VH-VL binders against q9nrl2r1430to1533. Designs and how they scored, part 91

Target 1, 104 residues: q9nrl2r1430to1533
Amino acid sequence: GGVHELSAFEQLVVELVRHDDSWPFLKLVSKIQVPDYYDIIKKPIALNIIREKVNKCEYKLASEFIDDIELMFSNCFEYNPRNTSEAKAGTRLQAFFHIQAQKL

## First folded at step 7 (VH-VL)

Design g36 (framework fv_iluzanebart)
Fold by ESMFold2-Fast, scan of step 7:
Structure g36 (fold): chain C 104 residues (1-104), chain A 122 residues (1-122), chain B 107 residues (1-107)
Amino acid sequence: as target 1 above (104 residues)
Amino acid sequence: EVQLVQSGAEVKKPGESLKISCKGSGYSFTDYWIGWVRQMPGKGLEWMGIIYPGDSDTRYSPSFQGQVTISADKSISTAYLQWSSLKASDTAMYFCARQGYDLKGSYYFDYWGQGTLVTVSS
Amino acid sequence: EIVMTQSPATLSVSPGERATLSCRASQSVSSNLAWFQQKPGQAPRLLIYGASTRATGIPARFSGSGSGTEFTLTISSLQPEDFAVYYCQQYNNYPFTFGQGTKVDIK
């Protein structure tokens, strides 16, 4: 891991953000809109947080970046019932991520 | 460095349309909410609304719902505040501000634009 | 909407003295409260968020406390550059609301 991995992380985050199924993941869930979210989800994260961490060079290993993306999906499936639009979007976006992450 | 630069002062007549701008730089524009705040001459601050440029999710104060339109163009890192028909009562300083966040889903204004003075008179 | 009430409207203090500003919410806002400083002709400047967390670059003489409905901003050993208007803001509920401001004047 080096400088090229940081560029690869930024490219992958941009691809995730542009995906049609990114809408549940673009920003942190609002406590005002979903008051019980932070009682259930103890390690919240979203693509805007992950992108900020990439830009601040906080990921030293590809595995750290992958762990944060997987945490984001894990939170989605923990909070949202399987038949919701959020969970379905998460399933499709996670599959897309796994294909793209092969280059890391 | 994080910077929000607003468009220049405007002098308008009642009934005219207006669109003012707020351009972000030094950060990922699509990853932070942008809010608009009004300050009437000699008065305090009033929150008008916010927009998330990444998906155009927009929230308005009830006092401003239907009175203004908030929008953003992520290709040029710019947020907008727009009136279809100005009134004398719209005379004010308008600030844009970026919203930082905490990990409990709370958002707060961390960086502010310099303000755009809008004067509406006959 | 949640109404934010600041007191006093004007506080007259001498340099080197301690200033204590109050902010009251009409219903609980938890710790989702920010304090801003505004000088004439300038944009507001974030001082405190989360009721008690100092923003980056803010001097240690500024401190915030409180939760729920009662909040306090304290400026220890007031400096000449601290004479300004101070606003509290809740971001717990939509619509977000500001207090009317407390003007800190030199006596």
Scores: ipSAE 0.443, ipTM 0.859, lowest interface PAE 2.6, mean pLDDT 92

Design g37 (framework fv_iluzanebart)
Fold by ESMFold2-Fast, scan of step 7:
Structure g37 (fold): chain C 104 residues (1-104), chain A 122 residues (1-122), chain B 107 residues (1-107)
Amino acid sequence: as target 1 above (104 residues)
Amino acid sequence: EVQLVQSGAEVKKPGESLKISCKGSGYSFTDYWIGWVRQMPGKGLEWMGIIYPGDSDTRYSPSFQGQVTISADKSISTAYLQWSSLKASDTAMYFCARQGYDLKGSYYFDYWGQGTLVTVSS
Amino acid sequence: EIVMTQSPATLSVSPGERATLSCRASQSVSSNLAWFQQKPGQAPRLLIYGASTRATGIPARFSGSGSGTEFTLTISSLQPEDFAVYYCQQYNNYPRTFGQGTKVDIK
């Protein structure tokens, strides 16, 4: 992608980071606070990692960017039971992402 | 057009139960939070709590936690505010409001219901 | 919880005058602040969100400014229909909290 495509990804990541429900997704899950997380989740990712990849122009296609965001949500739902604050935040942020991703 | 329509005025006695409603129309009901705000006669606005109808996640103000129940039925685009046992101090106007958002994901009340007056007296 | 404090409690102004209303937060709310107008017997009406963005249909005489902990609502030339109570609300944290209101009254 071009400069315009990079700007679109950066704008969307900024919108996700600023969202009320982004708190479970801002940084990688702490191994100290959640010791079994990395035993269950094989491909951990978070918004700070995705933003870094955008800024380094590591996404060649919009589908690669979307796949990383979807992986983040998939990890949330795999680890967290549906009745948790994390899973509920993930559900709402994912819905918001799907609306915004229509621009891509 | 986005609208929130609330149920009619209620006159109740202390100890009675009550459930009032707020029906949304003109938008995707499950994609927005619905909040409840109390206004006692001659007083200001008090935030009570909020619900996301898509998954029924609720957040209450500490001063209202345990005093009221907020719920929603997404099949009929309606949110509810309920008391198990009313007190005279519950006499107030109750507003529902939709929590919208800007491009940053910052959430604010954008549309309001007309209010439901609840009078609790013996 | 974040405490919102409005001043003055009552502002007496004449039509055509500038009205300036203050709202202070007990901790930073960034720009996540809204202003509402309420007339007797009516629901509150959103005027400003994001501290400075006018809601759709709100006249240009209403403007908001500030960030962090100090915010101002200005009505540049007060009209008869502007006599009302004005509330600020922070939406940075749960629980959301309102200021106690400023009543803009006729002199």
Scores: ipSAE 0.006, ipTM 0.605, lowest interface PAE 13.7, mean pLDDT 89

Design g38 (framework fv_iluzanebart)
Fold by ESMFold2-Fast, scan of step 7:
Structure g38 (fold): chain C 104 residues (1-104), chain A 122 residues (1-122), chain B 107 residues (1-107)
Amino acid sequence: as target 1 above (104 residues)
Amino acid sequence: EVQLVQSGAEVKKPGESLKISCKGSGYSFTDYWIGWVRQMPGKGLEWMGFIYPGDSDTRYSPSFQGQVTISADKSISTAYLQWSSLKASDTAMYFCARQGYDLKGSYYFDYWGQGTLVTVSS
Amino acid sequence: EIVMTQSPATLSVSPGERATLSCRASQSVSSNLAWFQQKPGQAPRLLIYGASTRATGIPARFSGSGSGTEFTLTISSLQPEDFAVYYCQQYNNYPLTFGQGTKVDIK
């Protein structure tokens, strides 16, 4: 996208990062710490990667940005059982994202 | 234009405390791990530990756990390595290094500070 | 801990010659291996990561190969600025470990 869209993406990522429920999403899951993660999750992503893509102007459309955020949540729910603190944080952060994404 | 700038050389006596710094610039400081690597005079490189400044997640090499403290201050984009009581065997060059990552959850050192020489002698 | 062993300890070559450096891991590290260059009085510089991917700004004369336990760094036509110590490092398991280094010096 344009300059206005890229600024909006950056503001939204900053809001997600600052949210109390962002902790499972700040950085890629470590292969050393969670060896089976990459056997299950084939398209890994995290907020720091999305932020770098925004900063490098790699999103051409708002839909591409939204797809990466939704992929991040989808990965969380696929790997983590619904009763885990990770899945619960993901559920709350995703709801927050859906409200903020209306600005895009 | 990623840069890691470390504090200057230190000359200390055994038993003294010390805190050295590593300031990042040219990138989002909170989005990358910062590691510390020791190089004894005339020897190779040893990983000491690393910290993720965004959430203060910290991990130490077993050889350095309890011997040093790694911390970071997000407000000034600075990571720290600290000793409560220095020993002569702590005489070394200390490097900080940022970790890049691949999309399979692997982290590798991509940019390095210039090093801080710490000399501990009586 | 995974032990990284480099050979030779010292490699004497002339400018323009090919240099081949070896690195062996005591157990498989997949392709999670990096190569660093260190010149006297300087910090290490990343050359290769993922066993074979050149870091940004690294000349094409540097290439890495291997996987599992056996790895090679090749410098195809050694330049005067390439005389340095080279370290391999695994980032597959904690603790992260480095080889002891190979010194490439002038013949």
Scores: ipSAE 0.519, ipTM 0.877, lowest interface PAE 1.9, mean pLDDT 93

Design g39 (framework fv_iluzanebart)
Fold by ESMFold2-Fast, scan of step 7:
Structure g39 (fold): chain C 104 residues (1-104), chain A 122 residues (1-122), chain B 107 residues (1-107)
Amino acid sequence: as target 1 above (104 residues)
Amino acid sequence: EVQLVQSGAEVKKPGESLKISCKGSGYSFTDYWIGWVRQMPGKGLEWMGMIYPGDSDTRYSPSFQGQVTISADKSISTAYLQWSSLKASDTAMYFCARQGYDLKGSYYFDYWGQGTLVTVSS
Amino acid sequence: EIVMTQSPATLSVSPGERATLSCRASQSVSSNLAWFQQKPGQAPRLLIYGASTRATGIPARFSGSGSGTEFTLTISSLQPEDFAVYYCQQYNNYPLTFGQGTKVDIK
């Protein structure tokens, strides 16, 4: 990607991190705390990893950035039952992301 | 590039309070766990606890729970280790260390501060 | 808590020789084991993580192996700067625990 895309990715990640519903997504799920997570989720990701990739200019296309954010939500809904606070936070944050991603 | 710079040596008396610091630079401070490790004179390393500055999530070793408080101020990229009342047995070198991670949810210490020597004597 | 036991306590070797250090966990830690080097008056330095992955900037003469409960750090062709204390550390369970250290000393 270019400098325009990089700036847009940085702004969007900052807004996601600041959102009240970001708490399940800030860092990778600890294997010590949730031992079965990595038996179910094959491509784990979190906002801190996505931010690092943005800062290191590892996203060459907007679609790659969007794919990583969508993977994060997909993992949430795959692991967590619909009625959990994690799944509910994920649903609200994903809706917020879709509104903001219209700028990409 | 990644650096953790700790506050200077401290000489204290039993019963005094103390707060030492660890300032991170060269990386996104709020995106990595910071742990604290004690090394008593002539002895090995002991994990005390850790904090994730982005959400203030903390974990303590049972041996240090209630003995110390770990905190962070993300606005100045600084983590803290605090005692309300020091004991002679707290005399040690204290290291802060950042935790890197693998993509399977495991965290390991990758960069270390230079250490803060704390001496507690009457 | 998982107890990490290192052996030997002290290993005396000559420059250019190979050093082999052992670390045993009281229960399985999978591959979640790191090795650190500490020189007098300095902070520990990460050498190996994930039992066998060399950290960035660490010379090829350092290698790690093992999984579960038995782990080995090998230093081939010891250089003068390699004389230090070496610690293993498990990060598989809380509390995180370190071995007591192996001192690699000049013969």
Scores: ipSAE 0.617, ipTM 0.896, lowest interface PAE 1.5, mean pLDDT 93

Design g40 (framework fv_iluzanebart)
Fold by ESMFold2-Fast, scan of step 7:
Structure g40 (fold): chain C 104 residues (1-104), chain A 122 residues (1-122), chain B 107 residues (1-107)
Amino acid sequence: as target 1 above (104 residues)
Amino acid sequence: EVQLVQSGAEVKKPGESLKISCKGSGYSFTDYWIGWVRQMPGKGLEWMGYIYPGDSDTRYSPSFQGQVTISADKSISTAYLQWSSLKASDTAMYFCARQGYDLKGSYYFDYWGQGTLVTVSS
Amino acid sequence: EIVMTQSPATLSVSPGERATLSCRASQSVSSNLAWFQQKPGQAPRLLIYGASTRATGIPARFSGSGSGTEFTLTISSLQPEDFAVYYCQQYNNYPLTFGQGTKVDIK
């Protein structure tokens, strides 16, 4: 039930954070450093926000958790051109997530 | 309950090294920036720099770059502020503060440590 | 760097009265402005962030307004525990900068 789902979400977020390709996703893009980011990306999110939501039991369904992770990748590909290190890291991390999400 | 607990008061001589600490509890330490703020006796607040413990991303105020080192040890949820060689002008109260954030990538100080008084005199 | 200027330097108010504190930025900081309260011997305490959003646990008598370069902190009915120094701070540009403070004293 709910307790097992929360444990699975927590474990998956920990695995994503520890992955070598997590670096573009650990924290929100700084508006001071990248001012145009928030003109382009309307629903920003990052792994630290998702982890906080998991810890506060804000996900009621596995689909809500998956949607937030997919939004994170979608934002990456929308903002960053395909040949960037960010987009390449996002592609690899998304593939890793897709495999791990089969456990949910 | 979010808490930042700082190390105790220090009395040092010019030229000595010093490392003070700020231990976070009640939240995910690696998921929030930790900043350092100086308050000289009878004066206002000055931002020195901050660190993101999750990846050690660090930024300094231009006035403090090269003057201090900010670091963190995520295994014990502790941030540090370090001087290689203290000056009398470093006499001040030093606060650590956690950075809250909005969903548009802006960061603001939301919780503060109690402060560490550093006195540097000959 | 962005210079934050607070006025007045000292404000003398009786309990129950309204206190209005001003903060001006040398260039636009959008709404990326916070207000802090500091009592003698204590750490600063966050009151307002985003120019007008009250921090968790802060009494409703504290309100913030403004955007761009002109900001105001209002305490609608000053309580004895509100006598303190108040600082504004911009977090729109590096380096982050604070105002010099407004001291709210009992009249």
Scores: ipSAE 0.564, ipTM 0.883, lowest interface PAE 1.9, mean pLDDT 92

Design g41 (framework fv_iluzanebart)
Fold by ESMFold2-Fast, scan of step 7:
Structure g41 (fold): chain C 104 residues (1-104), chain A 122 residues (1-122), chain B 107 residues (1-107)
Amino acid sequence: as target 1 above (104 residues)
Amino acid sequence: EVQLVQSGAEVKKPGESLKISCKGSGYSFTDYWIGWVRQMPGKGLEWMGIIYPGDSDTRYSPSFQGQVTISADKSISTAYLQWSSLKASDTAMYFCARHGYDLKGSYYFDYWGQGTLVTVSS
Amino acid sequence: EIVMTQSPATLSVSPGERATLSCRASQSVSSNLAWFQQKPGQAPRLLIYGASTRATGIPARFSGSGSGTEFTLTISSLQPEDFAVYYCQQYNNYPLTFGQGTKVDIK
């Protein structure tokens, strides 16, 4: 028993990736395409990095996983003005995440 | 382990179409950019373009824009490089390579396929 | 496009000696510079990225330095397996560009 279970973290990341509002978060912002991003954002992260950390068993506590997801949203709101499509997508995806995270 | 396995050598005539492949394994294919690099006989390396298979975001070098098509099929973890009409000047070794990343938004080639030799002659 | 110029075109070195390879960018590429090794009939192999960070599994005898426009790859105490062509590559701007290569040959 229990040989087909995926980690709860992997299932949650899959749900975030599949969400319509995940597009700003799928991969790291390219410094070539957005040159000033890394002058403003000091701890960059994206869903592909979080998924890799899950797959390498780098999260020892649920709080560490949640912190990385929240950092991703915090970066979005810090860089993007509130009225942008990125910030609006981030707001909706963060609300979805808070609902899903209750299952952890 | 991370591997990129490319399709075999091709011998073609000018004007023919061609599609070569690069299959990724040992990692999450949709989470890494794949790039294509040309090496003409006796010459150095030339970047052609990149694709992110997870959302099909594609970028080309200006020298190759309109000359080739880069695509990916994430269901079989395979990226493609395609010509609608080959020229003798397309004779070269073609490499696919995965873009690794640092945590500062920079993407660099970390793993390479073995290469596909394409010979175009009349 | 950013032009990458490598020197020398060919470097003849005896085993156990130090090799120093230069790479110059036509404009600043910050530290977004990689070094690759290519042996005849083989794909390129990543040695260094970020100008000075060794890739996983790369021996300590390989070191990179520099920033902006001037970069150096140093191979201390050359081994027989190190005779190859070495390419620098900038990934600071599109299009990504490579140098023309330096061939490290046995003396």
Scores: ipSAE 0.342, ipTM 0.824, lowest interface PAE 3.1, mean pLDDT 91

Design g42 (framework fv_iluzanebart)
Fold by ESMFold2-Fast, scan of step 7:
Structure g42 (fold): chain C 104 residues (1-104), chain A 122 residues (1-122), chain B 107 residues (1-107)
Amino acid sequence: as target 1 above (104 residues)
Amino acid sequence: EVQLVQSGAEVKKPGESLKISCKGSGYSFTDYWIGWVRQMPGKGLEWMGIIYPGDSDTRYSPSFQGQVTISADKSISTAYLQWSSLKASDTAMYFCARLGYDLKGSYYFDYWGQGTLVTVSS
Amino acid sequence: EIVMTQSPATLSVSPGERATLSCRASQSVSSNLAWFQQKPGQAPRLLIYGASTRATGIPARFSGSGSGTEFTLTISSLQPEDFAVYYCQQYNNYPLTFGQGTKVDIK
């Protein structure tokens, strides 16, 4: 049950991290390097934070896990113009995620 | 329990190469930046650089750019600091430290290794 | 490079007394400031980050305050184990920089 569901979330995060298009999502954007990011994005998140939440059993429902992943993509598309390498990577990784999530 | 364990003390001669290590345990190694800090005898702390092991993103202090190489091996949860040719002025205690983060993209040193003493003399 | 200046270089206090340590940045670092304690032969230990947030396990007698360029670390009732060197560090700009340290010594 809950333990096996957490293993499924961990496996999904591992697959996302290993994907070629994960590079914009691995860690929080540095405020030193991108100072205006946190003026625009009010609920920042990244794969390392999501993995930590999985490991600490902070997701009670699968929908909460899915919501955090979708928030990560939403933030990407809000901050980055559509023609950027970040937005293109996000589009491909989000499509991959939707396929994997349906198999949960 | 988060721990960073560094390699033992080194005694070297000028011109020799050296690679010291910092092994993380008790946390997801690839999910946190690791930094290196120098403390010369009787002096304060100097930031050298940081690396994110998950993608090998590396940032150096201008004072250490080109003087050292920072790397990491994810398979053994170990970060490295390397010199191609040591100088007497490299004699110092070298600390590795993990960087914690807030949710607004700021990173600060939260856990430290015990230090590696490097002595370079003729 | 942001220069961090600590004062005094050495502070002599008796156990049970309040110790106040100062740290000044050459330009604003917002609240991106940490305080570390270092005892002889040991690694630094994080006390405070975000100028005023105590790190996990740090006793309540340690408190930090300030923002911008002026920061203070206060030890409300100094214990024998608190005799050490204290460093402030800014993490608002690269390169990351530390103060030169304040040695808290027994009177």
Scores: ipSAE 0.648, ipTM 0.902, lowest interface PAE 1.4, mean pLDDT 93

Design g43 (framework fv_iluzanebart)
Fold by ESMFold2-Fast, scan of step 7:
Structure g43 (fold): chain C 104 residues (1-104), chain A 122 residues (1-122), chain B 107 residues (1-107)
Amino acid sequence: as target 1 above (104 residues)
Amino acid sequence: EVQLVQSGAEVKKPGESLKISCKGSGYSFTDYWIGWVRQMPGKGLEWMGIIYPGDSDTRYSPSFQGQVTISADKSISTAYLQWSSLKASDTAMYFCAREGYDLKGSYYFDYWGQGTLVTVSS
Amino acid sequence: EIVMTQSPATLSVSPGERATLSCRASQSVSSNLAWFQQKPGQAPRLLIYGASTRATGIPARFSGSGSGTEFTLTISSLQPEDFAVYYCQQYNNYPLTFGQGTKVDIK
């Protein structure tokens, strides 16, 4: 916790959101658009939820923040076959995240 | 405090263009869907469409597709509803509303603007 | 599109009495059903979402029940400020659709 770490988390979320490969992760998958998603994914998350948690000071440790980002990628790879545009975007964004997370 | 503030009442003639606005404050504007709902005089509520300002993903009711344009400017936290050519039948109160969400991917209107009255007459 | 039908069109009740409002969907909407209150000259106000979850700040006298196609909004011990039009709305399928409204009027 603390103000410095919350600023670092917000900066990282902003960089993820601005990345060209963020499109599958910006908002929760709509059950109307993808009805079977919530039958497969039991712990859904997206960048807008993570940003809200940062703003509400819900992350006490950097590891908790990193765990939520990794859960987001894990969900992507669980639901989407390897050859999909979603999975490919997730692979590239996860690599970018690992580079940026070294600053935490 | 979450607030949606809409532009003031409009009086227009048939054939004129119009763009009304809905400004969000007190929350992260780019992280919530904004919807538009019409209420004709003495009638109930009709969903027109929604937009996610963060990526401009837009969904229209089939009844309003091609009749109106929904857009957003995230730099000023404002959503818009626009007509290229108004008809007398567009006379109505227009509400904007934010969609809250649950963790099962369902979205529901949780906060509403005060409404913009649009009157179209010759 | 899913058609939402509310009954009755008008419900006349006295203060302190119970009001029961019905909403029927033409096909299952699971629990993705919301109830709104609208007073003259005002925007709609969210009362219930997820068929039975009371929105923040909504008095306990408001309760929702049902799933699938049949839903009920109950207002126990009606207060003078509760006289309004009530709308149900499904958010299970696009297009999103509202019922026609039930006007709760003073008897």
Scores: ipSAE 0.629, ipTM 0.898, lowest interface PAE 1.6, mean pLDDT 93

Design g44 (framework fv_iluzanebart)
Fold by ESMFold2-Fast, scan of step 7:
Structure g44 (fold): chain C 104 residues (1-104), chain A 122 residues (1-122), chain B 107 residues (1-107)
Amino acid sequence: as target 1 above (104 residues)
Amino acid sequence: EVQLVQSGAEVKKPGESLKISCKGSGYSFTDYWIGWVRQMPGKGLEWMGIIYPGDSDTRYSPSFQGQVTISADKSISTAYLQWSSLKASDTAMYFCARQGYDLKGSWYFDYWGQGTLVTVSS
Amino acid sequence: EIVMTQSPATLSVSPGERATLSCRASQSVSSNLAWFQQKPGQAPRLLIYGASTRATGIPARFSGSGSGTEFTLTISSLQPEDFAVYYCQQYNNYPLTFGQGTKVDIK
């Protein structure tokens, strides 16, 4: 048809992107800006990559989508010490995600 | 299909202000960086700067810092390049380009606008 | 800033021949190197990224190689539509920089 509905995954990604604590996660960490990031983080991901995968219908199961979001948070906590603004934002956004993911 | 459509040619006098546009379609506009590249008549390509429309994170080439302003309006999927006061030396073709990316946080210009010719003469 | 130097400035070749274009970086750019084709009056077109990966829709006759500071673009069996200016570009460091271009002319 002519009518399109936002998927549950797209709606959740939009909510995450709009959250005040999304700023460390909006786009892939740049190797130019943070040269050692890709020496430490082996499976990089960010909300823009996840949104592209949603739009291309690459997630077949909700668990695959949830795994990518959890990987994003896991990477944040692995790279950033717990007292950083990045890690604090990640902690709050992850809690928000866990509440919203119950709808999936 | 991914497209970047730029505003039409401009003829201006020194001292005038100008704002040219680059409208993206066929992809999620807020999820890709948009860069601006200058090409002076008969010369090669010069990177001016980039913007991430999702958060307005903007990076300039040192040569263009303070010379131009790059902005974006995500509600209409449009990026802008602006001069407060044009000079004859600003005469050039200006291209916008989208930056694709790989899994290592590196990126490259994958799609380009058709260019906007700006002519500044007294 | 990283300076990108292309050679030769102009390359004259006949259709069906192999064209080899060189690009040198003033310091290592790893494999973060792209090649673009530009025809008169047109926007640049991405050919190669990551030094050796062909962009979608780019014919197999275009190939890239190299890493670090020395890179090569090869066009096997050059076609009439391949006469253009070719630019290399590093995206390893800010500011992003382009080579001065190599013009591929018909012999």
Scores: ipSAE 0.163, ipTM 0.775, lowest interface PAE 4.8, mean pLDDT 89

Design g45 (framework fv_iluzanebart)
Fold by ESMFold2-Fast, scan of step 7:
Structure g45 (fold): chain C 104 residues (1-104), chain A 122 residues (1-122), chain B 107 residues (1-107)
Amino acid sequence: as target 1 above (104 residues)
Amino acid sequence: EVQLVQSGAEVKKPGESLKISCKGSGYSFTDYWIGWVRQMPGKGLEWMGIIYPGDSDTRYSPSFQGQVTISADKSISTAYLQWSSLKASDTAMYFCARQGYDLKGSFYFDYWGQGTLVTVSS
Amino acid sequence: EIVMTQSPATLSVSPGERATLSCRASQSVSSNLAWFQQKPGQAPRLLIYGASTRATGIPARFSGSGSGTEFTLTISSLQPEDFAVYYCQQYNNYPLTFGQGTKVDIK
C-alpha cells in the first residue's frame, strides 16, 4: 500500500495518452464492436492494459515495457491497412514514442 | 482496494432535473469502463449504458438512449448519470459498476457501487 | 436483444444441500456469461464470468458451466449466507441483458 511516485514508465504512458494520435490505443478493441479483431490479433494490448501493468509493478525491465508498447503498434499495423486513420495515427505515435523512449 | 462510492438517496418531483454520481478509488479511473444499471422496485437488473472516462466514449442501451446522459470527470474520478426531466417511472435503485476485462476484448462488471435510490413522486 | 431466461423463479434448499440454477439465452452468447449474487439492500456481487471462471474471493462451492445458450450455476453445499437472488448476464452483444433472477430461499 501507500502513495507511490510517478515512475518513468507511468510518465511515458501519460505522455502517450495525452498525444492527439493516441485515440486508437486508449482501450482494448471491443469484441462486440469489432468481432474479427481477435481472430486476427493473437496478443491484444492497449495503453490502459500497459498502464495497469505499470501500476501493478509488472515491468521489471525497460525492455519489457518497450516490448508491450511495440506490440501495440505492431497489432495496429497488422489489423489496419496503411492508408487508414488508425494506421496513420499509429505511425505518428510510434515515432513520438521512439523519441520519448530514449529518456528511459 | 477498488471502491465505487455513489451519492446519497434522492427524493424528487416529476419534471425536476437530477445528476447522481459514482466516485472510483483504488484503481486507475480513466482505464476502466463504468456502467450504469437500473433496478426498479421488486424487479431485476437493466443495463443503461457505459462510459470510458479516459476519452468519454459512451454507449447507451437503446431503451435509455435520449432518456439519460452519462458523463465523467476524470480529474475527480467521478462518473455521472443525469436526467433533464424526471418521471415517476424513473423511481428505482441505480447502480454504477466497473467493467473488468480479459485480453480477448470481453467485458464483465467486476466491482459495484452501493446504489443510489431515486424516488420520484408528486 | 438477447433474452435471458432463468429457472426456477424460486428454489427452496436446506443448508448443506446442492443448489442448481439454470440460465438460457435466446441466441448463442458463446461463453460471455456472468453470474451475480444480490442480497436484499445490497449491490450485486460478481460470482462467475466467462461462464466458468470464479471471480477473485468467491468460495470454491460456487461453480459455473455451459456455453452457447444453456448455462448452469451450482452451489455444492449451500451456506446460510448464500440465500439471495442470483442473476445471469450476457455480455456477448449490446444491449447487455440480465435474466429475471432466481431466488434461493431457505427450506
Scores: ipSAE 0.258, ipTM 0.802, lowest interface PAE 3.9, mean pLDDT 90

